VHH binders against o13800. Designs and how they scored, part 21

Target 1, 230 residues: o13800
Amino acid sequence: MNQVTQFSGNSANLMLYWILKSYYSRFDRIMWIDTLGTFNPAALPLPCLEKTMLVRSFDAQGLKDAVDELESNLKSSEDQAYALCIDSFSNPIGLLMAQGNISFAHAFMMTLGRKCRILTRKFRLAVYLSTSLVYIKQLHLSKPALGNSWPFCLDHSYILEDQQHNKCLVHCNQSRKDLLGCSQLFLLLKGSFTHEYLTIDFYNGTPVSVSSKLHVSPSLYHSSTLNSPS
Below, E stands for the ipSAE of ESMFold2; O stands for the ipSAE of OpenDDE; V2 stands for 0.75 times the mean of E and O plus 0.25 times the DockQ between their complexes.

## First folded at step 10 (VHH; framework vhh_sonelokimab_d1)

Design v5 (at its last look DockQ between E and O 0.51; V2 from the best seeds 0.56)
Fold by ESMFold2, look of step 10:
Structure v5 (fold): chain B 230 residues (1-230), chain A 123 residues (1-123)
Amino acid sequence: as target 1 above (230 residues)
Amino acid sequence: DVQLVESGGGLVQPGGSLRLSCAASGRTFSSYAVGWFRQAPGKEREFIGAITSRGSTEYYALSEKGRFTISRDNSKNTLYLQMNSLRPEDTAVYYCAARYGSRATFYSEYDYWGQGTLVTVSS
């Protein structure tokens, strides 16, 4: 809550669905900005959908206009808690960059990111973003898209790594609340994330105490990395 | 200042589809963001969706679980609502609405309204 959180990777949209499935009762209103045309209403419970406004926009101006509309609504209803999900933030920014005017695209990105950060401080707003990963060959690693300045707009950043046996490791690579290096293991079951034990409170952006639970399937629910930082 | 007239309503069986139209006249349609609302018997008017003046951004309330699609054709001064997999609870009077400007709003800032078209979903 009151934070800008990024998820980067092939499964980042599954984290956005998991966030809303887990926390929708804590929000009065939800806006989902779909810049890819891939939003799946079957991924969310009906009570969550009933408080969700879907925005379909495939360019950067439409993304900005949706955020401006949210700001107007926040000003008129300051008692209400909002969630903003953007899937993906990187797609429309990447299209602007590909058009060749990189200085304009960078300024647009930073202006919008700073606005989101300011709104989370002024209002009861949580912002969750998805972005793509890019591979850096000389560093032998993948890192979130959008370059070196973008992280200044974020409170938390997580990189998603798909693993064997239908697992996904969510690793914190940036945090305002000392989550750097912490991780959460998710199990992929029927196209959705589930967990055996929660190690990160993604709503507050804080660690959670370690919990134990009996395994129901060793190959599906192995928990060797659930309760420790990366 | 724009005048709006809905059409395409009628009786349809559950599971069927309808496409509603909203014809605009008066000022240039492309200067307006436009949206669809409905009002069922005994209920308050509810927002369905909206589309920006140039058609590049669409807004949807998801109470219908993604069964409806909004579109516009500025060359014909017409707004559309495609409704699929209709259910009896979709029975309502459907209204189109417009506001001046390039940006859509999705709650209650519309200045111009049509008279409505009745959609009845019944066996």
Scores: ipSAE 0.637, ipTM 0.845, lowest interface PAE 1.0, mean pLDDT 84
Fold by OpenDDE, look of step 10:
Structure v5 (fold): chain B 230 residues (1-230), chain A 123 residues (1-123)
Amino acid sequence: as target 1 above (230 residues)
Amino acid sequence: DVQLVESGGGLVQPGGSLRLSCAASGRTFSSYAVGWFRQAPGKEREFIGAITSRGSTEYYALSEKGRFTISRDNSKNTLYLQMNSLRPEDTAVYYCAARYGSRATFYSEYDYWGQGTLVTVSS
């Protein structure tokens, strides 16, 4: 598969920022893996940043290394609550795919996804993953990163919460068409922390913008600097 | 065994920029994750940032987010720290450190340390 994919999602990851802004007090440590070079520390309060390590990963191996480092820290501090944000999970994998390494990309996705899930089960760890849209030059359109393969490469179990704080286990069955129009997807892996007012309408397979989410701070929508690289 | 030598420190005005270098001895620089630390007077040594042996991952602490950038040139056996928008509170001795392996460790001890270079930010 010789698809030239390029990241086109230059929109701010409002979901991840909102989550951390809202819940950072629940965590002792935060790891933000930035694969896009767009992390904006100004979008987070100082107390949150104080416990946040920024990790810039430039490729799949880099992403793996970062997660391995997290694992090491988790093992050394088992009593500490951790949050892992990966923005985006799809970007390094998409790069591999763009290079023609499709099989390897899939294997990598599965392995790393599984590892993240396992870590959430073994440790006090919340994992938040984003996936972005990519521009397909040949078609002159954007599509969800990783396409239809992404839900199959990761365990389908995602945690969603409704308005009444009910935790739902959802198996992701979204197709490319279902995800069309959504610049970013937010995923909460099974085993992650629950959030009192986090609502992700991912269940119905309809892309939902962050602006449609309840309890999201309007201030995040007015920030024009969210996509400014550090 | 690796020897590390920091350079580039000095006096700079607030808001200024400075680029530190760390030269590593030997032929195996590319096998080490390397990082920067600093120690201000009366304070504990603190982590600034690190970069893996291959340079595919960079780690950064809080205070340097957006202002400091870690990079390395394995062909030159050199680690760099680009510091922008410097503040008086950035005044410290800056240390280069190395750890054998592909991964950078930000909480564990590094195996090798430089002697440090002083950075003074003052008007």
Scores: ipSAE 0.506, ipTM 0.811, lowest interface PAE 0.6, mean pLDDT 75
ESMFold2 (binder alone), look of step 10: mean pLDDT 79; pTM 0.816

Design v6 (at its last look DockQ between E and O 0.62; V2 from the best seeds 0.58)
Fold by OpenDDE, look of step 10:
Structure v6 (fold): chain B 230 residues (1-230), chain A 123 residues (1-123)
Amino acid sequence: as target 1 above (230 residues)
Amino acid sequence: DVQLVESGGGLVQPGGSLRLSCAASGRTFSSYAVGWFRQAPGKEREFIGAITSRGSTEYYAFSEKGRFTISRDNSKNTLYLQMNSLRPEDTAVYYCAARYGSRAIFYEDYDYWGQGTLVTVSS
């Protein structure tokens, strides 16, 4: 059994902050699921925060409950546009895996992924997911925390963030195995809201548009790496 | 059927802290998601936060900017709201609410409500 550890250097999801800062006006409601305890409200404008629900989920069941709650709200407000941000999707699942519940973790991931996909097709919902990388000591290799199973469950685009957290990068090809130098993987479910500047075909590893220079300020990156206010 | 009783309200200076408690009746507190709301004079009741029955998920309105923390102790049938860095605009009647089930909600259609406790933030 290979020892899988979380990639060192994970920080706040700067891409999610950028996305919301850029596109929050397109949404009537935003749900941010924080599984890392690193959410920083200072990184977002007040009008965005006013329509954002912060959810802190401490385990996989908590994450499920949060998504179930979102579903309930979507059903009650079908005419409203929603954004779901999960930072990170992989953390609760990784915890299950670390506990030895590999099969259950996998099943959970697939079920929740499928649910998110269905919701994006049924409702006006954009889903943004971050995933961590894991370091395999024996192989001296980094890989996505969720492996290759998750990408096959969903139609999605993705963007990679480097360790400096100041730009968008493409580090993987269609094999999705070359993620060296990255700290986070960001996923956008296809069928959701489109974004002009952040999209890479996950299956083909082809960037459609990667332009962080126009709308991402250094101040945003700096502030988003800070811990949540106490 | 659950009865909720809020306590801990009072007068506090700006910048101060206050901890509210909500005591629930019965033996089934752990089966309820519970949350906090507040209503200021002349304003509508607003959601503050909630916590699921198991305590594995917390919901917060971002307007509080992390100043408020929700927790629960199922062994004591009690919900808490820790409020820090209080401001005059935080002056309101604070209400505890409960909904049967593991899921917390971020809207006002809870099953049970307390009578509220007044919090006044003033110099």
Scores: ipSAE 0.616, ipTM 0.860, lowest interface PAE 0.5, mean pLDDT 76
Fold by ESMFold2, look of step 10:
Structure v6 (fold): chain B 230 residues (1-230), chain A 123 residues (1-123)
Amino acid sequence: as target 1 above (230 residues)
Amino acid sequence: DVQLVESGGGLVQPGGSLRLSCAASGRTFSSYAVGWFRQAPGKEREFIGAITSRGSTEYYAFSEKGRFTISRDNSKNTLYLQMNSLRPEDTAVYYCAARYGSRAIFYEDYDYWGQGTLVTVSS
């Protein structure tokens, strides 16, 4: 809640569905921005769908317009809890960059990301968004799209790593709290994520304190995200 | 300055389809975002969907479970609602509405409203 959270990878949309399935009763209203045309209403319970506004848009202007409408609703209903899901954020930005004015596209992206983060601080809003991975040939490594400045708009970032035996590991590679290096294992069953136990509280953005063990990558920082002044 | 007239309503059997039309009169229909609403007897008016003035972005409330599609044809000054797999609970008066500007609205803050067309789903 009150945070901007990114999921990156081929199955990132399954995380967005899992988030809503798990937490929709904590939100009064939900906006789902579908930039890929792939929204699957069968993935969500009917009570969740009934409070969901679907936005179908395939360009960056439509994404901005939807966020502006959300801001108007937040201002008129400040005590309402909102969730915003964007699947995907990277697609319309990538299309805008392909039009040739890279500086404009980058400024557009950062302005919109900054807007989302400001809204999560000012209102009762949780933002969950998906991005693609890009392969960095010189490093033999896939990283979230959108370049080096984009992470400044995020509170938490997770990379989804598909594994054998219908498993997906959701690994935190950036956190403004105590999540850096934490992982959550999901099982893929009939096109949906399930789990045997929860290691990350994705609503609060914290490790699960009642769990006997948290997954921590040895190659990542052990300490929490540093607090920065505004 | 914009007048809206709905058509295409009527009686259909469950499982059927209907296409509602909303004809707009005005010099600059393409300057308006437009939407569909419905009101069943004894219930509040319910947002169905909207589309931006340029047609680039569509909004849907999912109370109809994904069975409806909104579209517009600016050359004919017409807004459409395609309704599939109709059920008795879809029985309502359906309204089109318009708002000046490029952004669609997903609530009842529209400036111009049609008179409505009745859709009845029963055997």
Scores: ipSAE 0.516, ipTM 0.795, lowest interface PAE 1.5, mean pLDDT 84
ESMFold2 (binder alone), look of step 10: mean pLDDT 79; pTM 0.815

## First folded at step 11 (VHH; framework vhh_sonelokimab_d1)

Design u1 (at its last look DockQ between E and O 0.65; V2 from the best seeds 0.60)
Fold by ESMFold2, look of step 11:
Structure u1 (fold): chain B 230 residues (1-230), chain A 123 residues (1-123)
Amino acid sequence: as target 1 above (230 residues)
Amino acid sequence: DVQLVESGGGLVQPGGSLRLSCAASGRTFSSYAVGWFRQAPGKEREFIGAITSRGSTEFYALSEKGRFTISRDNSKNTLYLQMNSLRPEDTAVYYCAARYGSRATFYEDYDYWGQGTLVTVSS
């Protein structure tokens, strides 16, 4: 809570639904930014929907407009707890990059990410966002999109690898200790610095059980050089 | 500078659907963010949804489980609210509203209001 957490992979949005299904009672208000047109209200219980503002954002400027609306609401509601979910963050940034000015798109992304992190420090706000994975052929590995500077805007980053039988491995890619304590997600996932994988069973897009296994991460040495937490 | 007139209200059975319209006159409709609000008897006015002037960002309160959809047609200077699976608790006066440039969800940020149209859901 009070942190910026990223989930990357094809199943990343399912983690956003799981977080809200598990923890909506801890928030007074929720904003869900849907940049893909794929939001499914049937995935959430009615008490969660009753405190949720859905934003459909079709470009990068619209994503900024949504965050500006959130900031205005936070200032008006001095001590209310908020959650922000963005599914996906990488899609509008990718569209902006496709317009040809990649340096501008990168600066826009970093400015927006920094704003989100500042808001989590100033207000009772938790931010959860999803991004795509990109395959790096030279390393035979997949990493979160948005490049090497983006992780400086994050407190936590998790990679989801789809498995057989509707299961998903959750790998901790990056984690920081909160100044006030460990995040609730880390406690549920059994740690942040062991690169422990958790197996999550999904039933119709909803997590139904969580177990843990000890794994030697194949990206351990590359994750350290690419993630560079600070 | 813009005048707003709602229409399409009336009596509907539970489970039914209704489409409200808001016709705008006066200044250029496309310069405004526009939204729908409702006020049930004895309650405060509540936000339903809004669309930015560019039409690229839509905001929805989901207290109605995603049963409502807002849209705009700038060629007809009209804002719409599609309401599905209506319930008695949706009984209220429905208002359209417009604002220049601010794009906030709080009703005190809207400068122009229609007179409202009554929707009654009863069986």
Scores: ipSAE 0.650, ipTM 0.824, lowest interface PAE 0.9, mean pLDDT 77
Fold by OpenDDE, look of step 11:
Structure u1 (fold): chain B 230 residues (1-230), chain A 123 residues (1-123)
Amino acid sequence: as target 1 above (230 residues)
Amino acid sequence: DVQLVESGGGLVQPGGSLRLSCAASGRTFSSYAVGWFRQAPGKEREFIGAITSRGSTEFYALSEKGRFTISRDNSKNTLYLQMNSLRPEDTAVYYCAARYGSRATFYEDYDYWGQGTLVTVSS
């Protein structure tokens, strides 16, 4: 039996909040797509909020519209650095799947993912996507709720797992020294995190741990440069 | 052409709530993305939020820290702005705006504007 684990509430995506807290100064504009209605502005500093646009979108079409709007903005301001956070990417897609539109959902996911990928190549854009995990009890393994193929569409993916005693571990399939250098970050979240703040240890380019102490790891690059068009 | 008429403005105490309405003329309201802006005395007009033509996506400036909610009823050709936890600094003339197309924008490149409704937050 498979179990879908999804973040909820104000702590729905601590990693995304951490990312923005750590890197918001590198972006001129931030778009946060909230698919659950759980966005917590109090979790972000005011200077971050001032450059953040909140998008509430609860279905696939809405998500598409949001990304289309982002594209429009990027075209209008090519010199600006953008961050896109989607919390979570899996919700709208999961809804489609739950309705029995699995093929469409998959196609939609891939199409939208591709679009995001293209945008990150054309513009100064970082995309951070969160999704739920499916826990496979028989195998004691977690996988992306949207399928195993999805992470391969992204530059990097990370899995956050709440272990015993609220200890969070970060698993990464790719080594990175900075998140900003990643055009697309796929965040897999498992369990419920009670921490208000989160820090990720990216020593040696690999996230290995999550703690409640908010700080920027010295191993991370500090650059205002995002992805550059090839 | 679309005419927009705001209503619901008035005096409210700090911490109070207010819901603004924007009535749109014509039969093509559902073809327009619509949004709210405000302009305080001596300040620049600022974006509050917008909603797509279909109503499936809402966009917000986070300067209000989530206190404002935008919605629309296409059957009534009406746009709404629910404002909660109002503060004195929310005192401004609030404007409804519309642009042809399905998508909303964060910018002021809207085609049609209302005359505005005054919201005063004061004890």
Scores: ipSAE 0.525, ipTM 0.797, lowest interface PAE 0.6, mean pLDDT 75
ESMFold2 (binder alone), look of step 11: mean pLDDT 78; pTM 0.815

Design u2 (at its last look DockQ between E and O 0.64; V2 from the best seeds 0.00; counts 0 for: pae O 9.1 > 2)
Fold by ESMFold2, look of step 11:
Structure u2 (fold): chain B 230 residues (1-230), chain A 123 residues (1-123)
Amino acid sequence: as target 1 above (230 residues)
Amino acid sequence: DVQLVESGGGLVQPGGSLRLSCAASGRTFSSYAVGWFRQAPGKEREFIGAITSRGSTEYYALSGKGRFTISRDNSKNTLYLQMNSLRPEDTAVYYCAARYGSRATFYEDYDYWGQGTLVTVSS
């Protein structure tokens, strides 16, 4: 809550659905910004949908307009808790960059990211967003898209690694709250993430301190090649 | 200033579909964000969905569980609401509305309203 959290990878949208399925009762309102046209209402319970506003927008200006709309809603109901989910944040920014004015696109992205972060501090707002991974050949690893300045807008960043046997490891590669190196294992069951043990409290942005149920070894979180699609 | 006229309401059986239209006249339709609202008897006016003046951004309240689709045709000055898999709780007066600018979801920000069209979902 009161934080900006990024999920990066091919399954990042499933993480956003899991977040809402897990925590929708803690929010009075939800906004889902769908920049890919792929939102699946069947992935969420009806009570969650009943408090959700879907925004379908296919360009960066529409993304900004949706955040401005959210800000107006927040100002009108400051005692209400909101969640903002953006799937995907990186796609409309990438399209804006393709229009040729890279400096403008970068400034647009950073201004919007800073606004999201300011809103999470000023209002009862949690922001969860997805980005793609990019492969860096010189380092033989994948990292979240949007370059080296973008992480300054985030409180937490997680990289999703799809693994064998219907598993997905969600690894924290950046945290303002002592989550660096923490991991959460999900199982893909019928198109949805499930878990046996929760190791990360994604609502509060803290490790789950449950003695001896699940131990996350520090040696298992070192950043390495993440099986880039290339 | 713009005038809005809804059409397409009526009686429909549960599970049926209905397409509402909103014809706009007056000042240029393309300068408005336009939306659909509904008001069931004894209930507050409820936002259904809207589309920005640019036409590239759509807003939906998902209380309809993804059963409603909004669209606009600026060449015909017309806004549409496609409603599928209708249920008795969808019974309401449906209103078309318009406002300048990009904000879309507060009914208090809408300056121009149609007179409404009644949709009744009953066996």
Scores: ipSAE 0.672, ipTM 0.844, lowest interface PAE 0.9, mean pLDDT 85
Fold by OpenDDE, look of step 11:
Structure u2 (fold): chain B 230 residues (1-230), chain A 123 residues (1-123)
Amino acid sequence: as target 1 above (230 residues)
Amino acid sequence: DVQLVESGGGLVQPGGSLRLSCAASGRTFSSYAVGWFRQAPGKEREFIGAITSRGSTEYYALSGKGRFTISRDNSKNTLYLQMNSLRPEDTAVYYCAARYGSRATFYEDYDYWGQGTLVTVSS
């Protein structure tokens, strides 16, 4: 079993970091879109960082530009496997919404999501997205900050919830045994919380635990190949 | 054609900060993606980071991650590189580069280069 050490951070980025730490060897290039300015290079091993391009994009246009850049890179290197991490997808879009551009924000989100999906079908690309959840008190349920329709645009979605003493549970709406087999992984967070270190256990196919374990389940390393052009 | 002139280089102690500037000629600075590179003695020129023509997106390579920040002021035709927590290994000649278009990432994409400014990090 491989040990994974995480830095202190919020559950969303910790999970993204975990994913990269676990799978970076399967990618030739990685693009990390940081929408919050909180990217921590220390959270990733040097070999991973060496193949990671950090993009700081703080608005929707920047996000679009980054994805366009990725597309250009993919076209120029069709044989290379790429990973795209967006931490977070919701931030720039939420900003648009906060400005009163709700319809535009929604359209933008769907367009960009569609583009990502197309890219994952056309190229060897895995896309991992993080977003926030909004808790609706009167209904006692959480929904993605960007709306309930968003997860339907993804191959997989996970809800990260902080339960009792910073123990995080990951609820997956779909099969989670093969993260690399999905084109888009959508990470949903219930609030903002931090943890000193994190290990995600996908071993049992049951709700994934985000725990203090230092070992990565071997099953995660036996995932299928990345999506390829179909 | 665009001419680029770097400035702001000098001697700094480890842990210190430095801000480099790149002044671009012409009236179409906003039409160019611009970036920073550096070349240490005996090493190849390496990409540090870049910023899109509109300034909405920044790109960083390993060397620029976490410590370096790129920004631009199109009204001043100037590109900036804020360097924090400098290390001896950051000693290099720093170059700004430009490419016509909204984006530029890789070294080979850039068409215009400055003459460079020397940054020395030493105790």
Scores: ipSAE 0.007, ipTM 0.285, lowest interface PAE 9.1, mean pLDDT 73
ESMFold2 (binder alone), look of step 11: mean pLDDT 78; pTM 0.814

Design u3 (at its last look DockQ between E and O 0.59; V2 from the best seeds 0.59)
Fold by OpenDDE, look of step 11:
Structure u3 (fold): chain B 230 residues (1-230), chain A 123 residues (1-123)
Amino acid sequence: as target 1 above (230 residues)
Amino acid sequence: DVQLVESGGGLVQPGGSLRLSCAASGRTFSSYAVGWFRQAPGKEREFIGAITSRGSTEYYALSEFGRFTISRDNSKNTLYLQMNSLRPEDTAVYYCAARYGSRATFYEDYDYWGQGTLVTVSS
């Protein structure tokens, strides 16, 4: 079985926090799905927490249930802006894979991903997903834990890398194959949001800046280097 | 239909712990998402936490997160609320609620409610 690897500093998680810190005012409700048991309320400002719903999901079915519940909420409050954070999306999927349910896991992630995508198009919803990478020992390479097809279901994907001296870089998804120890951040940002571009600066294991805009600049789509601050 | 009966409430000192139980009637407890709410004197009812029918997902109000833990035992038709580090502000009537279906919710759209149990946190 392939080894699931994450950034030692949980960079994806930190990025999620920074995103919410930056954008929480744009949302009426925030749903944080914690699959890792690592949610830290102290990492978010009180005004953000006040509109955040915490969900702890322990398996794939639980994750599905949470997203279904979100859908129900969206339907009941179509005028409300929502953010969904899943930290991490890959964890429950990885568990399925570890059990040998690879096909099911794949189908599950595609279905759920599609659902999230549809929801972002139908409602005022932004979705932020963190994932791990899988190291394939036989090939001496890393790949997205959820497979190569997963990023294509999303609007944007990034690799968060911790380099020497705790310098962190943001890379375009799948631009590299030597991504051991990295984490991934996926974004679904299409919706009724006014901001066009998002830039992320990640340094020393911690995000240092996030633009106020909700879309990733096209200039970042193929970048394997650290994003410039906005 | 399901009937819910809360128990375990009482007087506790600040910093203390208390575990509430909610016993559900019938044999279909596993078909219900269940949750805890509370209502302090003069305040609105507020959501504490909930758990899906299968127990695979928990929902929490962040205000109580870390101190309060939701769990269920379907074999015993019982929902639990473990409350730690209790504060005077936690003084309230605590209610158990059940929602038919697998999913829980943060909202009060629950089908059945218990009578409540009083928790008083005081020195």
Scores: ipSAE 0.637, ipTM 0.856, lowest interface PAE 0.5, mean pLDDT 77
Fold by ESMFold2, look of step 11:
Order: C-alpha cells, then sequence, then structure tokens
Structure u3 (fold): chain B 230 residues (1-230), chain A 123 residues (1-123)
C-alpha cells in the first residue's frame, strides 16, 4: 500500500492478477490499464470485477490520460483505498521510443513514473506495474526494461523467473524496505499463480514474519531457486 | 452544439444480444469523447463505458463481466454499445453522452446527453 511496485517478466501479468485476487477486499476501487489488449476478466473474482474500471489504451497519451483521471478520482474520494494496475507500462513507452525522439519518450516515462509515486504518497493508493525484460546478449542476462533511471520511480522491483515443474520465482532486486534479495515461489495452476508458503507481504512491501514461516514446509521455503547459482 | 439520439432499444429475451447506436449531429463528432450510461428503475444512473475522441482509449466498468463493448465509427458519427448475454437486471434506460475534447471520464461530467433508449430484458 502507498507504494509503487514493479513486476518484470513474461508472467508479470499473472502477478497483477494474483495481487488483485489476494488483496481486492482491501481496496474500495481498482483501475486496470491494459496496454496490450490482453485483459482477461475471467482471471478475477466477481467482487473484484465489480470495483474495477478497465482502461484499454495502446499509446502513451492514453496511459497518461488514465492516470490523470485516476488523480481526479483520488481527489474526490480521499477516504477510499485504490489500486492501480498497469499491464504493461513498458509497451506504450517502447512504442513511443520507436516513433522518434527517445529523449522525449524517456522524459515522458520519468514524468509519469514520478506522478505515480507522488500519488501513492498523497493518497491511499497502491500502484502495481508490469514491464518487459530485455535480454543483454553480451552479458547473458535479462534485466527490466526502461533503462537505469526508471528504478528511481519504484519502491519495489521484482524479476520473474519461470522455472521447471510449473514454478515461477519472483525475486526482489530493489526495495525501499528490507526485501532486497527476498524471493517468493509461485506455482502455476490452471493459468494462475498460487503459493504454498507466503514469504513476502506484497501489500505492505515487507517480509513475512519468522513466526509465520515456521508453520510452512521447509522444502518449498528453502528451495534451491532462492539461491543464485551464479 | 452536438445533438445525440440513441436507438436500438427494445424488448429482448434473457440471454439475448442487442446493439445500441447513438447518432451524433452538429459539430464534428471526432472532437468529442463519448460514453454510455444507464439508469434502472429506482436506481442511480451508472457508468457503462466511454471512448476517447480518436477512439484509441476505452474505459469500462467491469461489473457486467465484460458482456458490453463500446465502439465508435467517426465516419458515420455514431457511437455503439454491444450488449451480450442480457439479463433482466440490464433493464434500464440507456443514455449516450458527449464531452468536448479528447479526454473521456467515467463520471457524469459530460456536456451533452441524449434522451435515452429503453432496453427491457424479459421472458
Amino acid sequence: as target 1 above (230 residues)
Amino acid sequence: DVQLVESGGGLVQPGGSLRLSCAASGRTFSSYAVGWFRQAPGKEREFIGAITSRGSTEYYALSEFGRFTISRDNSKNTLYLQMNSLRPEDTAVYYCAARYGSRATFYEDYDYWGQGTLVTVSS
């Protein structure tokens, strides 16, 4: 809550659905900005959909306009808790960069990211973003899109690593709190994420307490995927 | 000024489909963001969906499980609402609304409103 959180990877939209399935009762209203045309209402329970406004936009201006409309909502309803999900944030920015002035696209991105962060400080708002990973062949690694300045707009950033046996490891590579290096293991069941043990409180942006961890299976909590082989 | 006229309402059986139209006259339709609202008997008017002046951004209330789709055809100065899997609870007067400028909203902050078209969903 009151934080900007990024999920990067091919399954990042599944994290956004999982976030809403897990926490929708803590929000009075939800805005989902779909920049890919892939929003699936069947992925969310009816009580969640009933408080969700969908924005379908395929360009950067539409993304900005939706955030401006959200700001208007926040100002008129300051007693209400909001969630903003953007799937994906990187797509319209990437299209803007491809059309010409990369400097303008970068400035647009940073202005919008700063606005999102300011809104989470000023209002009862949680922002969850999905972005692409880009592969750096020279380094044989993937990193979140949008370059080195973008992380200054984020409170938490997670990289999603798809693994064997229908698993996905969500690894925190940036945290305003004590989450750096923490991981959450998800299982992919029927096209959605579930978990056996929760290690990260994604609503508060904090680790789950040690006392709670003692009630879960050690094998899933201590899987080898939590430790980098490199 | 712009004038808005809804059409396509009527009686339909549950499970059926209906396509509402909103014809715009007056100034260039492409200068307006447009939206659909409805008001059931005894209820407040509620937002259904809106689309920006260029048609590039769409807004939807998802309480209807994605059964409704908004679209516009600027060459015909017409806004559409496609309604599928209709239920008796969808019985209402449906209104189109227009707002000068590019930005759509899901509030009732629209400058021009049609007179409405009645949709009745009954066995």
Scores: ipSAE 0.530, ipTM 0.797, lowest interface PAE 1.4, mean pLDDT 84
ESMFold2 (binder alone), look of step 11: mean pLDDT 78; pTM 0.811

